# Ledger of designs, part 16: VHH binders against tRNA pseudouridine synthase Pus10 (pus10)

Target 1, 373 residues: tRNA pseudouridine synthase Pus10 (pus10), of Korarchaeum cryptofilum (b1l7a7)
Amino acid sequence: MGKPVDDLLNSLMNLLDSETPSGGGCHLCDGLLSRELGKMLRKALSELEGVELSSVKSGVSLPAILIEREDRIRANHNPPKMRSLKVTLTRLLDVAISSLTGLKVSQEPDAILIFDFERGDVKLELAPVFIFGRYRKLQRGISQSRRKCPECGGRGCEACGWKGKIPQGSVEGIVGEVMREFFSAEDYVLHGAGREDVDARMLGEGRPFVMELLSPKRRSADLREVESEINRRAAGLIEVKNLEFSRREKIRILKERSPNVKKLYRALVEVEGGVEEGELELLKGLEGAVIRQRTPKRVLWRRADITRLKRVYEVNFRRIDDKKFELFVLCDGGLYVKELISGDDGRTSPSVTEILGKKSFCSELDVLEVMVE
Below, E stands for the ipSAE of ESMFold2; O stands for the ipSAE of OpenDDE; V2 stands for 0.75 times the mean of E and O plus 0.25 times the DockQ between their complexes.

## First folded at step 4 (VHH)

Design t22 (framework vhh_nb_b201; at its last look DockQ between E and O 0.02; V2 from the best seeds 0.00; counts 0 for: pae E 16.7 > 2, off the site)
Fold by ESMFold2-Fast, scan of step 4:
Structure t22 (fold): chain B 373 residues (1-373), chain A 120 residues (1-120)
Amino acid sequence: as target 1 above (373 residues)
Amino acid sequence: QVQLQESGGGLVQAGGSLRLSCAASGFTFSSYAMGWYRQAPGKEREFVATISTGGYTRYADSVKGRFTISRDNAKNTVYLQMNSLKPEDTAVYYCARTWYSGTYEDFDYWGQGTQVTVSS
């Protein structure tokens, strides 16, 4: 049938001829627009089926020959200032799609329909959905980001659904798989306000993050149900809270603020030869100290060997027994706390080992708070 | 022997202000971080604000910009200044002690609480 499309085509073609430079649209396109427009509008309507949308925007890609013809006309004949063929088509298609679907036209649309007149195809691009929240990581051994698929090494294969990554063993995967299901998304990306080591827990109010859901066919969901389902599936491993809809701009803000983030850590410190409670008072010397820290040996495989200056704002401690104590450190983000404790053979100074005069090492690390401004 | 005594709660209209105080005794106040938590009817206890031994503060996102936590080590007192109060702030407010700024699970002593009721 396609009667609404066919009726609209007559109006669109007549309007196109009146809006183009001298010569008319039909003369510029050699009949291409007339042949393809109806087919592409029907294709666009088919692409929109089953997709939750409140707004749309059309984009147009024209064959190079049509662009060259229009430029030649403008250069050689100095016509009155008029909108280009591409701009005129885009506006007409916006009106057409809005009329046929009831969707609003927006500069910040839920979907972009790209009408490629060179290839005679229509591509639907769905704007990502962004969800802001906080996550707690209750067990050690869980990474923030998904691991490469061991079967294909990241290339994509049947075992990983051609993503090149597996969802198991990461905050991104555990949280993202649930959100993917609720929003019928193709994939997801977790953007955290920094990250913790795989063997560290993330406790307290949790680490701020934005989950970016790619190509979502749904844009609405009860975020309390999403939280409940994530927390049910990840019981004892990961918790999320305070989920709310967000925007891409929030990711930028988290990244720009990341260097200025303060973190609160708890470390279990083991001291060679033992430690007395009175000796721990010496650690107050770390308060207000600027730590000169060269890239720790254990991370040289992935980080440049440079020296960074990081401030410690506050420390506290509690002796557990004759050989160990808990250390609490409020410091700049990016300080490696394990090496603040061990000294890393002089690569970090001052250090707990240096101050106590006894070899000390971190046997457990927890991130208690991530303090984003 | 550790005692935490809250005061300053009451009934206030939306948009109003209240100042909560927590008087501490039985321990070296300056050696501990202090915090405020709240519990609304039918809900779990939630974090509001903490202040460290050195005066560094943390706030829940829901109260940031409206509430201010402070401490007076000479008076062994922690305060919570609550401005621009909303009906959603209605809860029993608890003062707590910890070795550091931390979660509910890490606090070792709690006060009896003070009721804050915000009417619209």
Scores: ipSAE 0.250, ipTM 0.668, lowest interface PAE 4.7, mean pLDDT 85
Fold by ESMFold2, look of step 5:
Structure t22 (fold): chain B 373 residues (1-373), chain A 120 residues (1-120)
Amino acid sequence: as target 1 above (373 residues)
Amino acid sequence: QVQLQESGGGLVQAGGSLRLSCAASGFTFSSYAMGWYRQAPGKEREFVATISTGGYTRYADSVKGRFTISRDNAKNTVYLQMNSLKPEDTAVYYCARTWYSGTYEDFDYWGQGTQVTVSS
């Protein structure tokens, strides 16, 4: 659209000239706008090619010299009703882009076009897309967040496509790679309602999450197809369900709810010296107990060393053999169940070890329910 | 293609026992919670029991102590052992699959049901 751009450029320059207090030509801009505006409008249209948008907004960055000249005109001439050049240009560019593209102008746009008049360049910034869902981890050894690339340690290298992290072995990576493809996004961030240990399974209804898709060139997709493809590619490892379009506010809501969400766990407990059926009845003493839990030693590298109070609501058990039993515990979110069992050398009290009077440890852990209400 | 097939229903005297089975196919059985529901004529369908992927069980108050749910992941089968049956246990019993291990209403596949009739 070369000729419609040229016609619009002439109209914009005429309107901008009529806005100047000096009454003729673009004296404020010293010719800068006319030299650069046409090129930048064509660049803006080029940036929009292949991008699915419903709305847009313009941003303007001006050289300091133009800002200073505007300030001098205000000071020396005291003109009433002089509008800011930045505001006037933004307004005119919004109209121009909307006229050339048919996109709506919005204060919460799908994209912002930033016109940098100092450098003569235009950049496109795309609003993220947010997808809410629930995930299950069907295998142990899967982290929630992506791991650093082992070849470069996070610096970026040929092996990781210069991202510094790998998609394999994480919920974020496995789910995010499929979503990235559907939405033609540059990258992704998973925001979970809490997290489980890498060596634990996440079962039941799954853990709520929001995937934030960064710089997406597409904003619509059939989420049933997205879900189906994720579940096909991740078969045996991860499952997702209840995918729906969402917003950034949902992330805040999930993070605020996470400490208040009750969890149901199954743990396989091994007891040093063995355990009899009658001894297991002592574990009912945990029902209703408030657990004083100092940050477990195994997570001190990433969590503040504080003491937390967490409640256990229900306890059930089933003896497996002379040394092992299954423990089912319904408790507050944020309670570390491995340490509820081991006692963590006295850092968690009461504990299974304390109640049985025998060293106990958790060899397998499953999250059976994440209770949201 | 998810399939749930109940069996083991029939006519039994009050105080008797029955064992229901539900054979499952078309999905990774060990990754889902399973449950039993029942519906008597003219009544709404009601929860009976559920068993999580890890073996945690829950029961309706009306059947606690009399019914036992279990699963055999090697045979892709869930069972309901029903003891001390009462005439009010008369219903069509349905096997169900869910993501949840509890009593939440999010069951996504149901069997055709098997009739249990308890005579006085």
Scores: ipSAE 0.000, ipTM 0.160, lowest interface PAE 16.7, mean pLDDT 83
Fold by OpenDDE, look of step 5:
Structure t22 (fold): chain B 373 residues (1-373), chain A 120 residues (1-120)
Amino acid sequence: as target 1 above (373 residues)
Amino acid sequence: QVQLQESGGGLVQAGGSLRLSCAASGFTFSSYAMGWYRQAPGKEREFVATISTGGYTRYADSVKGRFTISRDNAKNTVYLQMNSLKPEDTAVYYCARTWYSGTYEDFDYWGQGTQVTVSS
């Protein structure tokens, strides 16, 4: 590709000269562009090798001294037609790259080629790929997100493959590792519509999520195959469905809507001192109730200490034995159901514990359904 | 074929410690929660401890603070570290795999068991 590149470079330089005031571009850069452009262009092309893209955009970083020179010229001579060197160069590079690669130039590109003329280097930044879907967590003991690597605490080390996180035992890991492979991505981030505890199942139609694939070398895949492979590897621990390509905006939407979505929970409740059938009827008092819930003690390390108002819409129960019953609660998203049961030392009111006048705690929690508006 | 083989049982004095191991084969070990049960003479089999695929652990009240369940997925092995053993801990200890229900109390395969005897 040597001759075509050389020809293109010559053309590019000629164009650059023509668009700058009488030799001004050359004077401004003092030969820098002529010296570095060829090398940088070749580097750019090499960076694109093996990467699946439909579109690209050039970014240009110029040495400060060139910008200053340009500003001086502009200030002193006020040439009416003086175009920004950066803008001109960016445009020319876009054209060159497009011509050489066949890639479209877009303002929302799959990748950005950053031409750093100060360092004489080119970097390729790949836009992430977003995949929307729903997951079910069918077994307890699986975290939603990857855990920090215990060896490095998130800094990245050899033990974690320099990711700072451990994929095992998490929905993010189970799903993300497969997707990472399909898209040849560097890493991934799961964005869920809300959270569940590690010991809680996510059932029903599943929890909506967006997987963000970072620096993917491939941007296309059969999502049916991806879905099948995820489910196969998950071996019944989790399930994903309805995978589709998405956009970053979907993450915002999911996060904004999550607190306003009603959720149905199933909780296994244990009561100290036992519970009689007739006592459970008292729990109907929770229907329609507004719960005042101060941030649970167990999450204070990661949440602001505030009081939230959440509504319970429906309550059902089934007594199992003298000490246990199942509680079904339809409530606002963001209500901490475990604390609804325990009362969290008075931080949540009303609570099951308060209503029964007996200490109660949630031994099992399941998200049965997330109501989709 | 799914196989679970317990080892590490034996005779120990009260206050002593034992570490049980359960070697698993015939399935993807990392995809299943594992557990320990025990059966004392004349008593029913009782739950001791479970560990999920994600490392979430549960213990019977009778062993809480004394026993620790752990797993090594690379070795397809689940362990039960038993400290501060009491005569009432004397039993045959069974390793078990949980089935698809996702509950820590539902198991579909069991080992043959290993005898633990704690002398006073």
Scores: ipSAE 0.000, ipTM 0.260, lowest interface PAE 14.6, mean pLDDT 87
ESMFold2 (binder alone), look of step 5: mean pLDDT 84; pTM 0.861

Design t23 (from t17 with Q98S G102E L104G D105W E106D Y107S; framework vhh_nb_b201)
Fold by ESMFold2-Fast, scan of step 4:
Structure t23 (fold): chain B 373 residues (1-373), chain A 122 residues (1-122)
Amino acid sequence: as target 1 above (373 residues)
Amino acid sequence: QVQLQESGGGLVQAGGSLRLSCAASGFTFSSYAMGWYRQAPGKEREFVATISTGGYTRYADSVKGRFTISRDNAKNTVYLQMNSLKPEDTAVYYCAASWYTESGWDSEYDYWGQGTQVTVSS
């Protein structure tokens, strides 16, 4: 598209000359813009081929010498509040790209075209796509987040596509790989409303999450088809439901509210020396209790060592045999239920171990509900 | 309120390494290109490295092969890994975010941190 670009260039160069601080000529660019602009516009059009877009925005990187020259002009002349060369170029490029492509200019664009005048290059940046949903984790031993690549230990190698992470064995990977295919995305990040232990199941209505798809070349898909394909590939391991398009704001809401979200847990508790049904009634003392919990020893490698106050709202139980019982706990999000049971050598108080006066531990944990509404 | 908070600066010997971090808040981090710039006493502010919204990187020739810029959109943080440091790398390092709108002015689109000092002794 040589002629449309060339015709537009003549108009843009005339406009740029009239809008520069020097008036009547581009003293700042010293002819650089005219030499590179046509080449870069043609490259920008090429970068947009094969990408699903409804909107764009231009970004500009200038050589340090041009920024310095403009700073000197502003310092010497102290003009009224005015737009910089960078802002002026960005606006002109927005008009140019819109005219050449028919794409809308937007504050939240599908794509950013970065015009690097220092290198004479154009780079295409694709805005993430966000998908909200809920997941159930039906088997133990599946992490929420992707694990380090066993070949390279997280450094990045050919086997992991230089990401340092593998998709297998995680909710993020299993769900994210399917979404990556549908949206032709480069990568993905799962943002959960809290997390469960790798050995815990996530049941009931599932845990709310937002999947962030990075550099997606597609922005539309039938989310029922995406959901069905995830559930087919992950049959018996995980399932997802209620997928819908979302925004980055939803991630903030999930993270901000996560500690204040109520969760219902089922734990299988094993008691050293055994337990009688009458002793379990003592656990009703946990109802309405504020638990003082210091970061559990087992998670100190990744969590700050602080003391948190978490409320238990309801407790129920049923004895299974002479050494085991099921414990149901409705509590604040962020409470570590395994340590609510063991006491973690006094780091969690009150605890099941403290109340029963017998060493107790959690052998199985299920998250039954994550209450967001 | 838009905030960029740098950390990780300090004093190191030539050949040493430092990792700078910049925590961002108050804007849609994923929609902004992030960059590192530096300024030594008596010199102009100099470009160091930039990373786009999707992870495309660009480096100044003086740091190429020694520095690595990266971002973590889940943590709203950009990093600069600096290896094989030289005395000429001594400067205050600034984190920056760049975005433009049709109705805006320069000051609304270029956000800067307060800077973190890096000193490399010979």
Scores: ipSAE 0.000, ipTM 0.091, lowest interface PAE 27.8, mean pLDDT 80

Design t24 (framework vhh_nb_b201)
Fold by ESMFold2-Fast, scan of step 4:
Structure t24 (fold): chain B 373 residues (1-373), chain A 123 residues (1-123)
Amino acid sequence: as target 1 above (373 residues)
Amino acid sequence: QVQLQESGGGLVQAGGSLRLSCAASGFTFSSYAMGWYRQAPGKEREFVATISTGGYTRYADSVKGRFTISRDNAKNTVYLQMNSLKPEDTAVYYCAAGYWTSEPLYDEEYDYWGQGTQVTVSS
């Protein structure tokens, strides 16, 4: 007969009757709670099968007719000290689920069980798992975020599993697919401390990131094994290091601190009409300079058109031939180095092009370090 | 054609309430995190609230406890319920959508932006 649920249901009904407005219980629920509660508790237990959890919280959605009945009862019975049916039912369900599962009730739970009394259904919502680490991108042509599915253009289709994007060719996809498997997650999102261009490498100690795993049925894993498996599958393309469990707050910190992070870049610069070694010494004028940079034309399709002030701290260079040199720049995060070189038709000033008086452009870019303070 | 259309702005007295709506079309709404940003005259655009694809929310410290963001995937709509409004909440409010992003989105990471709706709170 399912005695644990049935015994608990009787206790819950008695408690509900004692804590809700006198005479309101029968009129308010119209037998709905007794009919549906047992079914929904059994469904909740079924939804929790195979899911790793340490804590839970109940949520309640009620039919409009029950809310209207409660409003009428409150209006007729001088309501100031009455608790709502929704609040009382949520508390009782918290006790019920805790008793049946042994899970702790928390205001920051691993899972929320939403009891929808209008539909007679229970939905399980799993809190994301967050993993912090650093990644190196060893090859050019790899994006940070997953690309739109070419078959559907982002709408979702059979070829992409209805996600609208593909895992191949991105740091997010390469790293995220492995983590998805370990945590039995439905999907994933990579949040980086800034972004490098698709054609740029990310070297050195790597770029800080948080991977958000959506609807994970597992919450624990050996992160050294996860790290090893990612690095094995992505050999020669991507490396991850220093994986640790994190929280949502870390994503905010990474994004809000991005402007205060210093970055070291190596650029290959090509100069129209060539460049002499003595001319390169003029680039020392960039050291300590505050660069006035408007959002580059090439990224206006996806970035806000704003003007920012960014500092260059150090500049070094090495001439390769009559038309090319390597440029090393230590600067504020968020400075677009390709446009620091080209000037972007005056959208970035000062620039390498402006200082040399010759059209200059970046043909290769490497991010050597992302320096977190 | 991707479109985000805000509505529900207007003039309100301090302590009052407004509900903003943003109707989305031309993309798979359930695959996008949705956010609200605002920009007051002479100031930079600032974050207000975000809601992830899974319904998890984050708020700016200045609006915590007063504003509530929610979404209706069946109607392709995101909402911002604004309570206990203050004169400093006066701004143009923008709806934004970010592909497969959770909260919080940095403002330059949003893929699509609405045209904005004016909110004016008088003292």
Scores: ipSAE 0.000, ipTM 0.134, lowest interface PAE 18.6, mean pLDDT 80

Design t25 (framework vhh_8cml_1)
Fold by ESMFold2-Fast, scan of step 4:
Structure t25 (fold): chain B 373 residues (1-373), chain A 123 residues (1-123)
Amino acid sequence: as target 1 above (373 residues)
Amino acid sequence: EVQLVESGGGLVQPGGSLRLSCAASGFTFSSYAMGWFRQAPGQEREFVALISTSGGYTRYSDSAKGRFTISRDNAKNTVYLQMNSLKPEDTGVYFCAAQWYTGSLYEEEYDYWGQGTQVTVSS
């Protein structure tokens, strides 16, 4: 509010004067700081209204002329140990905001208040909230990431809230919209431990992910209630489990370890000209094999064209009818199972097609487990 | 005719070790993932450990991790559970179960079950 700020102005200016090594900043500011400080502190309090925070940090942006004046003083007077105006003002603002709000000052704050003395403005930057968990995708045709808004083609419009993306039809959107509501966030980003194809299901214990909530006005929530609401709204489509608060560091860990994670897949394989049970025994040749796989043609629009070596650890199979069998594959993360089956015109070797000597393709794919250590 | 027969249970002191065995017959053992479940007196049955068809992956409950090791011998149609650093809380009937390569921890996904072997950890 205004009154506590007004009551503190003389005290705050006295602190600035006592803690700056020469002239108390009055020489450098030409009265700018005293005129703007009260206004900007009131604006800062207004920006914090309705925002859940336990900690804060001040940032300061000064007019170029004040920086130049201070540099000249340092060059001409050679002070042995001198704090800059910016450092002193930042400390003063940290004390002022802490006194006015009761918030702790932290180097890893929930919020940064940027005091821009050039524009006479205050900008509030809210630290993201990170939630770690696992998701199951029970239905095919759902992408991991949000798709372009059909009304604007990705540019941003009123129908999509100017994001250029829609929440429908994606794990990110379905999960993220609920979390956005609970945390009063502006937006969200889902970071998965790899991804499955749009037409693949993700079953078992689910795929690990971190949801990054952007500019959240709330930082606390009962994650069991969040889980229940997500699972209620997404019934039959998506399930989430084991939600817990996390950190940005977890995203890096998931990304770095993703290629080294083992995955278990179930594929329904259709064989041109049919297949006999005895022929399927040849697929045991895949066990322990190192697969040389060049980026599949179907994903070249988003992936670099490189060759990777991926191991198949275990293979199991069960003939369904004259033309179809189920294939179970335990392999390294990053192996494209559809192309392990088809061979992708020689881009993947060995393949089911090569081993059987018959054109084979994956008509259904399920990810049964993603094994994160 | 499918059979899973557990053995190796018994009475052991806290901190001791036991090795459970499960002999399988009547199905293609090498095509099935194998699991161990336990049921303590007055409690519901709970998952303990899982091993894939060739042992390429294993999974453990939080209570078993670091203390128990699941292994298998496909030539002998046998799965094992090596139990170290046993605690009174490990007391229960231990069941062997088989599932067709799904990796599931849920008992309803298991196709075949043994009758169980008693493990008692006390002095």
Scores: ipSAE 0.286, ipTM 0.697, lowest interface PAE 4.1, mean pLDDT 85

Design t26 (framework vhh_8cml_1)
Fold by ESMFold2-Fast, scan of step 4:
Structure t26 (fold): chain B 373 residues (1-373), chain A 124 residues (1-124)
Amino acid sequence: as target 1 above (373 residues)
Amino acid sequence: EVQLVESGGGLVQPGGSLRLSCAASGFTFSSYAMGWFRQAPGQEREFVALISGSGGYTRYSDSAKGRFTISRDNAKNTVYLQMNSLKPEDTGVYFCAAKYWSGTLYSPEDYDYWGQGTQVTVSS
């Protein structure tokens, strides 16, 4: 029970006394460290119980009185090469936890144990787990991010598990709930390489994403089993592929590359007054065009009103009937394809509506590819 | 009748070069993206390179990037794959494939038409 911790405590106190300024730790701490250290080490061991970790690091928070005492000692005795109490204590706690648990000390740890000597408490902070993959969205009406809980409006209630968000109806929720279970995580956040509209499908090889799992008590899992379980539960709605362990840096890379990523779209276009096959050849005028697009009216409630220049690289089309055709567009990321079609009353130029001289609108949108690299 | 006919395969030493050709007929060539895939024995078909209908867009696999160049001649209904700095791991049957704009760009299942393949062997 207590004997190995008590033996370690005696060793730590002896080291602290020899390595701290002006007579050692007992004099500096007025007995506080001896009273709290053993208790806090036992709390730390309890906090680590049931948690999967390969590495750890200690953090220390000291009462203001101890910081003031050390400052006075340094001002009065001027010891130029003595370590601070906080630095010495952190180093000794790293050694102690490593000795008691077998965990390696790392500067990029799986967990940080914060020893708060002011409150007499220990807090375990678990580093997030990051999983990279691609998702396909096979059905329309699914958002990328979780929506606010309708019962509490985002404040938190019993129905949403006090998260203020519900998992149903979103890629984040559908994928995140399964990953949360496998990793015993408290919560999750999906970081996508851009997003598609709620009513758009995401097909092809899928959209790249990183799932950030918060406070995970597990750090290992068979990602093929995770994929299989997600795809089983979400059959016909969404699909994930090529899951791999990742790191925080990948989120930054996805966000930085997002505006420069090319996208391939399929749109079903409906033309007022109908369209003849010969008229569709005029749409080749969009190839290589730089589109001047002002923020679409439909998104002004949530987006800044700015003008962007976006290139269309290639256009193909296939007439379906007298009023409809399929339009395929390869373009820069960030171009709003619905408004490339409608013209949004001149807010997007050139547009399909301008080129055909007939009101045209997008009734269905599919993202066929999100082209990274 | 739609046909894709590959040619230009053969045996080459490591570090050598080959130029594959694919002659297409029976469809509006300029309206189709053209891709090259390869398959080693016992393996799945792997994407190598793609060129859009107009030639305005090209995409390469990581293994092909910097070594292979895809091009097309719409007047001749032909797509080409210039392969430089060939390695033993490039050995396989190389397939020409055609895709109108639908589904995935990289999945073999989404391509509308396929050639019979041409053997590329990098050894000796």
Scores: ipSAE 0.064, ipTM 0.544, lowest interface PAE 6.9, mean pLDDT 84

